# VH-VL binders against q9lj97: the designs that were tried, part 3

Target 1, 262 residues: q9lj97
Amino acid sequence: MSQEEQPKRPQEPVTYGDVFEVSGELADKPIAPEDANMMQAAETRVFGHTQKGGAAAVMQSAATANKRGGFVHPGDTTDLAAERGVTVAQTDVPGARVTTEFVGGQVVGQYVEPRPVATAAAMEAEVVGLSLQSAITIGEALEATVQTAGNKPVDQSDAAAIQAAEVRACGTNVIAPGGIAASAQSAANHNATIDRDEDKIKLIDVLAGATGKLAADKAVTRQDAEGVVSAELRNNPNLSTHPGGVAASITAAARLNERADI

## First folded at step 20 (VH-VL)

Design k3
Fold by OpenDDE, fold request of step 21:
Structure k3 (fold): chain C 262 residues (1-262), chain A 118 residues (1-118), chain B 110 residues (1-110)
Amino acid sequence: as target 1 above (262 residues)
Amino acid sequence: QVQLVESGGGVVQPGRSLRLSCAASGFTFSRYYMYWVRQAPGKGLEWVAVISYEGRNKYYADSVKGRFTISRDNSKNTLYLQMNSLRTEDTAVYYCARQGSYWYFDLWGQGTLVTVSS
Amino acid sequence: QSALTQPASVSGSPGQSITISCTGTSSDVGGYDYVSWYQQHPGKAPKLMIYDVSDRPSGVSNRFSGSKSGNTASLTISGLQSEDEADYYCSSYTSSYTLVFGGGTKLTVL
């Protein structure tokens, strides 16, 4: 009679890193009940309801488990969540609405909803110089990354992804001095010598105005996205892409362009 | 050696303040919720206050709410209890206790006696 | 604070087995899933004897065992010895995750 090994009760809490693709200090933090409540409230404000299988639901499940295990107490909040907030933000891009969920400044969820190019949105896109009729470019996708991951410290995986994007945009393997790729690499190298994340160079510092910093630009294709994803993965020890990061933004752009038959 | 050592107890008059300390050693202090538990003479155990890993979250028994403050310094591996507006009913041995998984206390100090008397 | 109910005292002779009960309030549905037991000798700090209803910490004698049925947890001490004379407290958490202690049981070895 196989002594059915009673499933060993978890001896460790469910952390953010266990359920989300997060890094740094947040990854090791147990998910707290108030964090989950904040996410639930944020989702409700933005969507009108909590998303099934969304970040709030995942966090609630984790928090419940942690509470049962005595790893967190009712009313607990994580320092990072308390200090930096739990937020859900929506950004309208040509042809889509992107919703990004944040805990302590890190992306824990992202949703893309296709939107019909309404004439009014076309007018707003015209005002922003984004011709609704034009395919999303690599430069535009890089700039969009600022909205979703602008506060992320630049690391080697980011630098590699940005380099891949620039190479594909310009059609050359030569890294231009003073270009976005060079800047990203410099930032990554610098950040490796800095202990505190607050003192590190962020993606916003590199990618702001990316469309104007590229020597050439082009519409994002699936092949471009695959190349950028591959570059990011190869340079990430965890073999993952950052949610809302460079590879994610390029991939989203590629998908949108495909849907628009551009 | 894994241990907790309380200090700061003594005799005080009602309305006065006292600060207790608990020094932790032999384990990673910041990985545990810490409790103050007290025991009045000849009475049972009563939880007083609890503090989370980094000190963000603090909870108090109703009997001490607004008068006592729990805090911790992880760099010094020390737990504190600031007791203000002391009352005679606060007379007790105060224990520092480490909470383990699933809400048990696996480590206790030897306690420090607080006597509030006129 | 919702208190766990324990008998005030129990007694036994050396070599006998005794049981101490710990009963939670029936109104707290979903509470008291995990129960721990502590031994306290006079003038000493409490010592963990049982956790998670029936698990023993390292160094605790196998003469101590824990069980639970419904809202009542039990500590059994077999082969009673003179050194077992002490106060015993049960502890758990309510459905709202408030920590609670029993009133304590004085064990006398006759």
Scores: ipSAE 0.876, ipTM 0.957, lowest interface PAE 0.5, mean pLDDT 90
Fold by OpenDDE, look of step 20:
Structure k3 (fold): chain C 262 residues (1-262), chain A 118 residues (1-118), chain B 110 residues (1-110)
Amino acid sequence: as target 1 above (262 residues)
Amino acid sequence: QVQLVESGGGVVQPGRSLRLSCAASGFTFSRYYMYWVRQAPGKGLEWVAVISYEGRNKYYADSVKGRFTISRDNSKNTLYLQMNSLRTEDTAVYYCARQGSYWYFDLWGQGTLVTVSS
Amino acid sequence: QSALTQPASVSGSPGQSITISCTGTSSDVGGYDYVSWYQQHPGKAPKLMIYDVSDRPSGVSNRFSGSKSGNTASLTISGLQSEDEADYYCSSYTSSYTLVFGGGTKLTVL
């Protein structure tokens, strides 16, 4: 009777990086019970309930496993969660509500809920013959990034993504002096010389009012999103896109626009 | 060599304070929960305090709550136990112990004797 | 009352096999799958002998083995030797996820 080799128990705790697309210090931290509780509370505050399969549920499961394994203790919280908080934020964009979940300032979940364009605007659009379903523009998507990643220091990957977005929006490869791309690049260069993140230029500083800063704008397409994603990836040593970042926002916009056309 | 070395034990009067230290070497100190476990003369093992990886989370046995403080300095690879308001019943050998991957101690110091006597 | 109960003492002759039991109360022990055993010689620190019911750390003799049946974990020492004379403690975690030790068992080699 072959002693069924009891599945080797995990020798390591479940970390944030195991369950979420996070990076840096957070990725290596075991998920703690209080972190999960904070997320649960935040979800409940925003949604009225915890999301099935959402961040809170995932965190609770991970935390439970970690407790059983002795990797964390009841009442434990991670430094990042304790210091920077666990938050759930909602942002309304044209045609949708975006809910973003954060642990220590990093995105761990994002939900997009389509919202019917308010009948009043629909009525006015009907009167003006303007198809009310205004596709999300690149400028709008960039502005939306402020809500999800506004406090992120601008790095080279961000700058590249923003540049790609501007090029796609304007249809020109020429970086305009004083444009968003130029500003982003300047910010990234500046930030490379700064040691403290608190002193660095943030995405909010660059992308606030992005719609008004673009010489031209257009509805986001899948091709645009792919271009922006590619730019971000090429300039990220980790070969990943920042959750809630520029590429993510543009991708989300593209998906929304595609759904609206169906 | 992977080891824990306790120090700071001695004889003190009731009501006095004592600070124990545990120097860790040979492993990444910040990756482990650390414990103080004590053993009264001729008695069994009792956990006293536990501290999390970065020192944010601390837990104490009921017998020492409010009197003892566990802390750690990861830059120095050192665990501490500040013992205040010492009582005769606190007399014990105090061990520094490293928690393994699960609910066990895979590394112990040699212990340091704390004697509280009038 | 300790969440883990051990016999106060056991004895055996050289070459014999002895077993030390560790019984938890269902209400107090959070998991029986995480039982560890420690050996302690007089004046020495405890040494981990078994963890996770039956796993042996490197350097521990294969004469030491752990098992579990129901709420009782057992440490078996085969081929008893004089150097095995020591106190043995079992440990686990409580339903509140705190460590707990058994009361200890004194093993005498006759």
Scores: ipSAE 0.850, ipTM 0.943, lowest interface PAE 0.5, mean pLDDT 90
Fold by ESMFold2, fold request of step 21:
Structure k3 (fold): chain C 262 residues (1-262), chain A 118 residues (1-118), chain B 110 residues (1-110)
Amino acid sequence: as target 1 above (262 residues)
Amino acid sequence: QVQLVESGGGVVQPGRSLRLSCAASGFTFSRYYMYWVRQAPGKGLEWVAVISYEGRNKYYADSVKGRFTISRDNSKNTLYLQMNSLRTEDTAVYYCARQGSYWYFDLWGQGTLVTVSS
Amino acid sequence: QSALTQPASVSGSPGQSITISCTGTSSDVGGYDYVSWYQQHPGKAPKLMIYDVSDRPSGVSNRFSGSKSGNTASLTISGLQSEDEADYYCSSYTSSYTLVFGGGTKLTVL
């Protein structure tokens, strides 16, 4: 009787799970050549070159092995990279620069590069330059929610929306301890055990002073608003956003920034 | 049994359409790139189309681009070739073939004849 | 449209050794070690005889061997037998997302 496998050790493709700490569907996907090209392009936009030892280099090596093995073809992309994208983000904070690399919404690389005090001062000057453009930031939009929904008890949809906003403001999927997303999730969990609304933690308790609580901040874009809306929507049993809530405030800020052509 | 079985061939006039099927058995179909390879009467082998594991990535020979569509249904272990705007030059035996671990075909079907004539 | 050049025919007597050549370019046979050979009897599907230049799949006689020098790959059949009478095709990977085939060689056993 014929056997599908020959009597030698099976050879397997190199997957995202083999080279990165990722989970779910992405972990089982062979690293495809076009995914690697997308990461290289994203790194080049940020650095002017492909970063040695970065995610693009790892993906290129894996994709080359997969091509030689016939597990992928040179033009192949994964559905996750094609549909959800590949990005590289840098966030400057006092004393450090954080670089985060994403495939399909999952972190495939994160690096903290220490910076001298002078470098931190340069980062502060860049933030002031953005503020001089009068663009509404994610932090400012979150604070605006206090005006429109500050008395709303925090629920899981609010926590998800706030997390999406903080992740986009900081350019990383790593949730800072003591950050707004952490506080919002704690508040949502606490409120689930409380019967009376007047005893619940409210959005004002989490969002007041949001600009000062974020590790980094940025002008709200349309893409940011779409991400925050999606997070609030998916985590609301009614499959809708809250009027005057987090997603609404972020969307309003994105529209104002777009109208101002910034 | 590890095998591939093509069906759907026949005689058709130029400009018409035909759909081929290839039934796979005896192996994990979804772990393999699949090809259609054709052979005109008295002539050599020519690859026509290839499709990736889950059907996302598809590639075609220049002679069939825009006219042929390869697809697969992994729940039915079946490979398909939709052939539109057929030409007399498309007359051939069409084989489905499984790509092995590297760049070779380790399993072939028996073929199905497509004849395009007036 | 054969990209690889094979002789149209070759012949030999039973027990002899014969060689079929497959000539490409540096963009296929010369540039990659992904040359394969297929045997096709009349009216039947091709069968893989050699892959990766010189490797034999399980169930293929060790009378079949493959090699490569420069842009030319070779299939050698030793101890020629009547059942070896068939058409033989070489194939190679190219950088264009494809495999290409040779035009085929008819082997006749005298």
Scores: ipSAE 0.006, ipTM 0.452, lowest interface PAE 9.2, mean pLDDT 80

Design k3
Fold by ESMFold2, fold request of step 21:
Structure k3 (fold): chain C 262 residues (1-262), chain A 118 residues (1-118), chain B 110 residues (1-110)
Amino acid sequence: as target 1 above (262 residues)
Amino acid sequence: QVQLVESGGGVVQPGRSLRLSCAASGFTFSRYYMYWVRQAPGKGLEWVAVISYEGRNKYYADSVKGRFTISRDNSKNTLYLQMNSLRTEDTAVYYCARQGSYWYFDLWGQGTLVTVSS
Amino acid sequence: QSALTQPASVSGSPGQSITISCTGTSSDVGGYDYVSWYQQHPGKAPKLMIYDVSDRPSGVSNRFSGSKSGNTASLTISGLQSEDEADYYCSSYTSSYTLVFGGGTKLTVL
């Protein structure tokens, strides 16, 4: 391959949409220096430090590039960060503590840490008076991704993750025509030719009703999650998983299922 | 097609106020930092004020701080400069300028003359 | 207000090359590659001629070139023509994350 000329300087600002899976007005906003400082402070409040590889570090890098390029000035804050805030929130669910990072009301990072299932189940059962629910299936975890990343354009890493999940749910190495893996791969291929994100096929378009679209289903295991994470990582140019995405949802389901086994 | 057009200049007495407008066309106005840059007769260029994409962040040269207010209305593609407590030293051609991809001005209006005299 | 020093005037004959200097400090011209040059004819708005030290916008003649050495940037006009007679301003990014202009140079074509 021939060496391509690299631009000496960014031609446009680094926006929230370039770096995070966000939509609407926020997606077009340049990441500003004070937005990054607000996130760093919020992460430090919750974790005692800036999260390595987390939203604050990403925002700081983007804001520095934007300052060098003249797209933002020191002291700048975006309207959405200033008006709606930068927040790190923790939510306890059965088997896990979920920490979610927000800018302008949109998720830019999500971290899951285990909780003892017995402790979580006891607290939840006391509040609601219910028995612990049955295991979460691969289809259900895929449908949950609609709630956390439904507006994300489908890319090759998503398609690979969905294929790994469907193969494990159905127990076959053959991709069924009309299955969700086939749909995801078609969407990823289509989206590669589309420039505008609003015109791209989204995860909701592929994953809605996943439980009904799978030929077979099963409870999510740790091995399933490892396989799905590996597929997403291997097929992501950034060598990372997407917050609230397919791998994240499968991993959360596996952890919740493990906590149910006392 | 891509242009900036200033208006609102004129002759005014010291201590009075004047508002300049700059109409933008042919580009996505809301994606650019906008400046007012002035030039006194026979003198060089001096930046006066700058405003961020959303209009939230505003910065001023010391010579006008507290007297001038920059603003923008992205729905009308218009940049404004409210000039209060005008002084004879404010006599200049006022240019509307767009900051380019980096630290330069790639688009200028033709300017509007403000004369402050008794 | 002006942190950049330019000669007040330069002159040259048609066909010659001339150079206009712009001297700053290590906190602006010397520290960054964000030097730009503007041409201004009488009664007209400034026009961007060079940005990022040496880059030319489309539509600007290749007779105009820019360079930098240490704390001094230079605009060179080769093959001088009568329409090049104008005022020329340099500008630079500063470590304070803002822009400054030079005092301007009047080019006279003899």
Scores: ipSAE 0.012, ipTM 0.458, lowest interface PAE 8.8, mean pLDDT 81
Fold by ESMFold2, fold request of step 21:
Structure k3 (fold): chain C 262 residues (1-262), chain A 118 residues (1-118), chain B 110 residues (1-110)
Amino acid sequence: as target 1 above (262 residues)
Amino acid sequence: QVQLVESGGGVVQPGRSLRLSCAASGFTFSRYYMYWVRQAPGKGLEWVAVISYEGRNKYYADSVKGRFTISRDNSKNTLYLQMNSLRTEDTAVYYCARQGSYWYFDLWGQGTLVTVSS
Amino acid sequence: QSALTQPASVSGSPGQSITISCTGTSSDVGGYDYVSWYQQHPGKAPKLMIYDVSDRPSGVSNRFSGSKSGNTASLTISGLQSEDEADYYCSSYTSSYTLVFGGGTKLTVL
């Protein structure tokens, strides 16, 4: 017959040095619950979710054990995490995206994600103003719209197209407050009350830096382009898309991505 | 000799302030969470405040939140309780207590009496 | 109201064994093995007698033992002596990551 077993109780605090390759003062600090929450928030800002097996998950497990053992209390934060911060940074390099996670200025995790390398359509991308060093993302296509229609006043069809693009980039139907779709809708609403086009908010004002403003991003697909085109059409009284506009830029990116797969 | 010694208790009027001290000796004070636990005359034990190893994280019972402040000076091996806006229901013996390796108090001071009366 | 329920008093004769109960819920006594017992003589500080349900600190007589069944922890004092006359408090960790105390039990040695 099987025995009833108690949950294992930690006999000493789990420190940063026990779990990560860190040194100095941080290595001796017990991993605290608020430190783990800060890392989870940082991972969510960068990935749109907490990474399985990432630093936040490791810190949460350690913090939970420390709470059960009485070594830390809920809401505790180490001084190093509170004063020096918790950061997740991403850097794109040829063929990869590198994510680095920091606590108190020290690396606690680093991850490399392979990224597709496009080869066959570099000249066409230059005509559209897009780089094919890797597959073109929705964020990059939105930024490219600045070059082709940046001076266009934002209207409801633009806002609908941008919303469709952001929803597809993030993989969710939830519109982030302060996101690009929210800004575009606000601009469209504002512009509806303005008589002179010169005084209206323009696409450049909303789309500049789109890659950095999206909660998540992805390579543009044909289906993404069809969805964005549909949104722009259905919200334009003339039942047309704008030359060089949002739908046009997304469609061009999708076509270039198809060529890069060949 | 491992010990905790409280001081600073006395008789005060409602609305006044009082500061308690707890001197620790014979152990590494900075490695422990420290509590203030009080006991009203003829009543049971009630935790009042707790402070983390370095003094950054502080927690209070609802009955004293906003009026009492726990602090520590690890260089002097001393725990403090600043009690402001005292009320008659704060009348109690106040104990300094050390949290052990888990969820228990393995060391207690002798206590200091605080009486709040007109 | 005390979070943990103890009898108000218990009595026994010298040499007997007595048991003091401490009843909580599945969110404290029943859910965790962080039950402790404190002895307090009149006018004195509490003294830790048992921690982690059944563990005894150095210097505490083996006449004191602890146990738990379901939501109820028990302190047993065997070979009762006159110096055991005191108030006894239980305490437990709770799922809200805090400590709670019982209301106390007065032990009288007849």
Scores: ipSAE 0.056, ipTM 0.536, lowest interface PAE 7.4, mean pLDDT 82
Fold by OpenDDE, fold request of step 21:
Structure k3 (fold): chain C 262 residues (1-262), chain A 118 residues (1-118), chain B 110 residues (1-110)
Amino acid sequence: as target 1 above (262 residues)
Amino acid sequence: QVQLVESGGGVVQPGRSLRLSCAASGFTFSRYYMYWVRQAPGKGLEWVAVISYEGRNKYYADSVKGRFTISRDNSKNTLYLQMNSLRTEDTAVYYCARQGSYWYFDLWGQGTLVTVSS
Amino acid sequence: QSALTQPASVSGSPGQSITISCTGTSSDVGGYDYVSWYQQHPGKAPKLMIYDVSDRPSGVSNRFSGSKSGNTASLTISGLQSEDEADYYCSSYTSSYTLVFGGGTKLTVL
């Protein structure tokens, strides 16, 4: 009677890196029960329910395992989740709604829901016979940021991300006077002198109509997203991207374009 | 050598405060939950307080809740227990203990005696 | 009442085998599979002898073994020696995921 080797109980906690494509400090952190609860609450707020197989469910399962193993205790939260939050943000792009889930500023889940292109855009697409689902452009991604982070005061990390986006859209390292990058930098500098957030310039003030403010535009690529993410991270003392912010929006656009083979 | 060394014990009057320290060496301190466990004279072991890896999460036994504060300084590899409003029933040897991979203590200090007496 | 119940005392002669039981109330113990045992000599700190019911840390004698049946965990000491005279504590976690100790068992070697 072969002593069925009882599956060796995992000697290590389930970390964020084990279940999500995350990097840095978060990847090595055990998933905590309160983190999972925060995600569950966020999903419920956005979707009306928790997603089967979604981030919240995965986190709950991991947290439960970690509790049983004594790697975390009930009520535990990770520093990153506590300080930077657990959030679910939705962004509308042409032809789709993108929902992104964040833990401590890192993406842990993304969902794309196709939306019928309003008949007018469908008519224009029919006239041009090019069923080519137009790739999401950098300008469009920047405008989409207004929906998720429009009320955020502009800071240096935002300005850097916007500059990176403009450079990539235009193919030039020269910051155009009166361009979106210049405006963002001016806003960030101005905001640094203001104490009250209510009096600060917001992302909506800079990014509204971004497609029309760019001298040139192009479809978002993975490389573009990486560049924008890098710029935002380098200029954030917390070394994180803002959930639903500029880098997050560009990243979401890049992923959509890749899936569409554009 | 992997070890825990407690200090700060002594004799105090009821209502007074005392701060215990536990110096850790020989292992990565920040990778472990740390506990204070006490043992009254001639009695069994009692869990007192626990602190998570980075010190964010803290839990206390009901008997000490509101009076004791557990903390840690990972840069100094040191665990602390601030004991306020001490009572005679707090008289015990206080041990610093490291939680292992599961629900066990794989490393103990030698303990420090706290005596609360009028 | 402690979530874990141990006999107050056990005794044995050198060379004999003795067993110490640790019984949890089903409603209070969260994990019967995570029972640990500690040895404590007078004036010394507790020492981990068994963890996860039956696993033995490095450096612990193979004379010490752990088992479980139902809600009762057992520590068995075979070939009893004079140095085994000590207090023994079982430990686990409650349904609320809080560590709990048994009341302890005094082992006397006759």
Scores: ipSAE 0.848, ipTM 0.938, lowest interface PAE 0.5, mean pLDDT 89

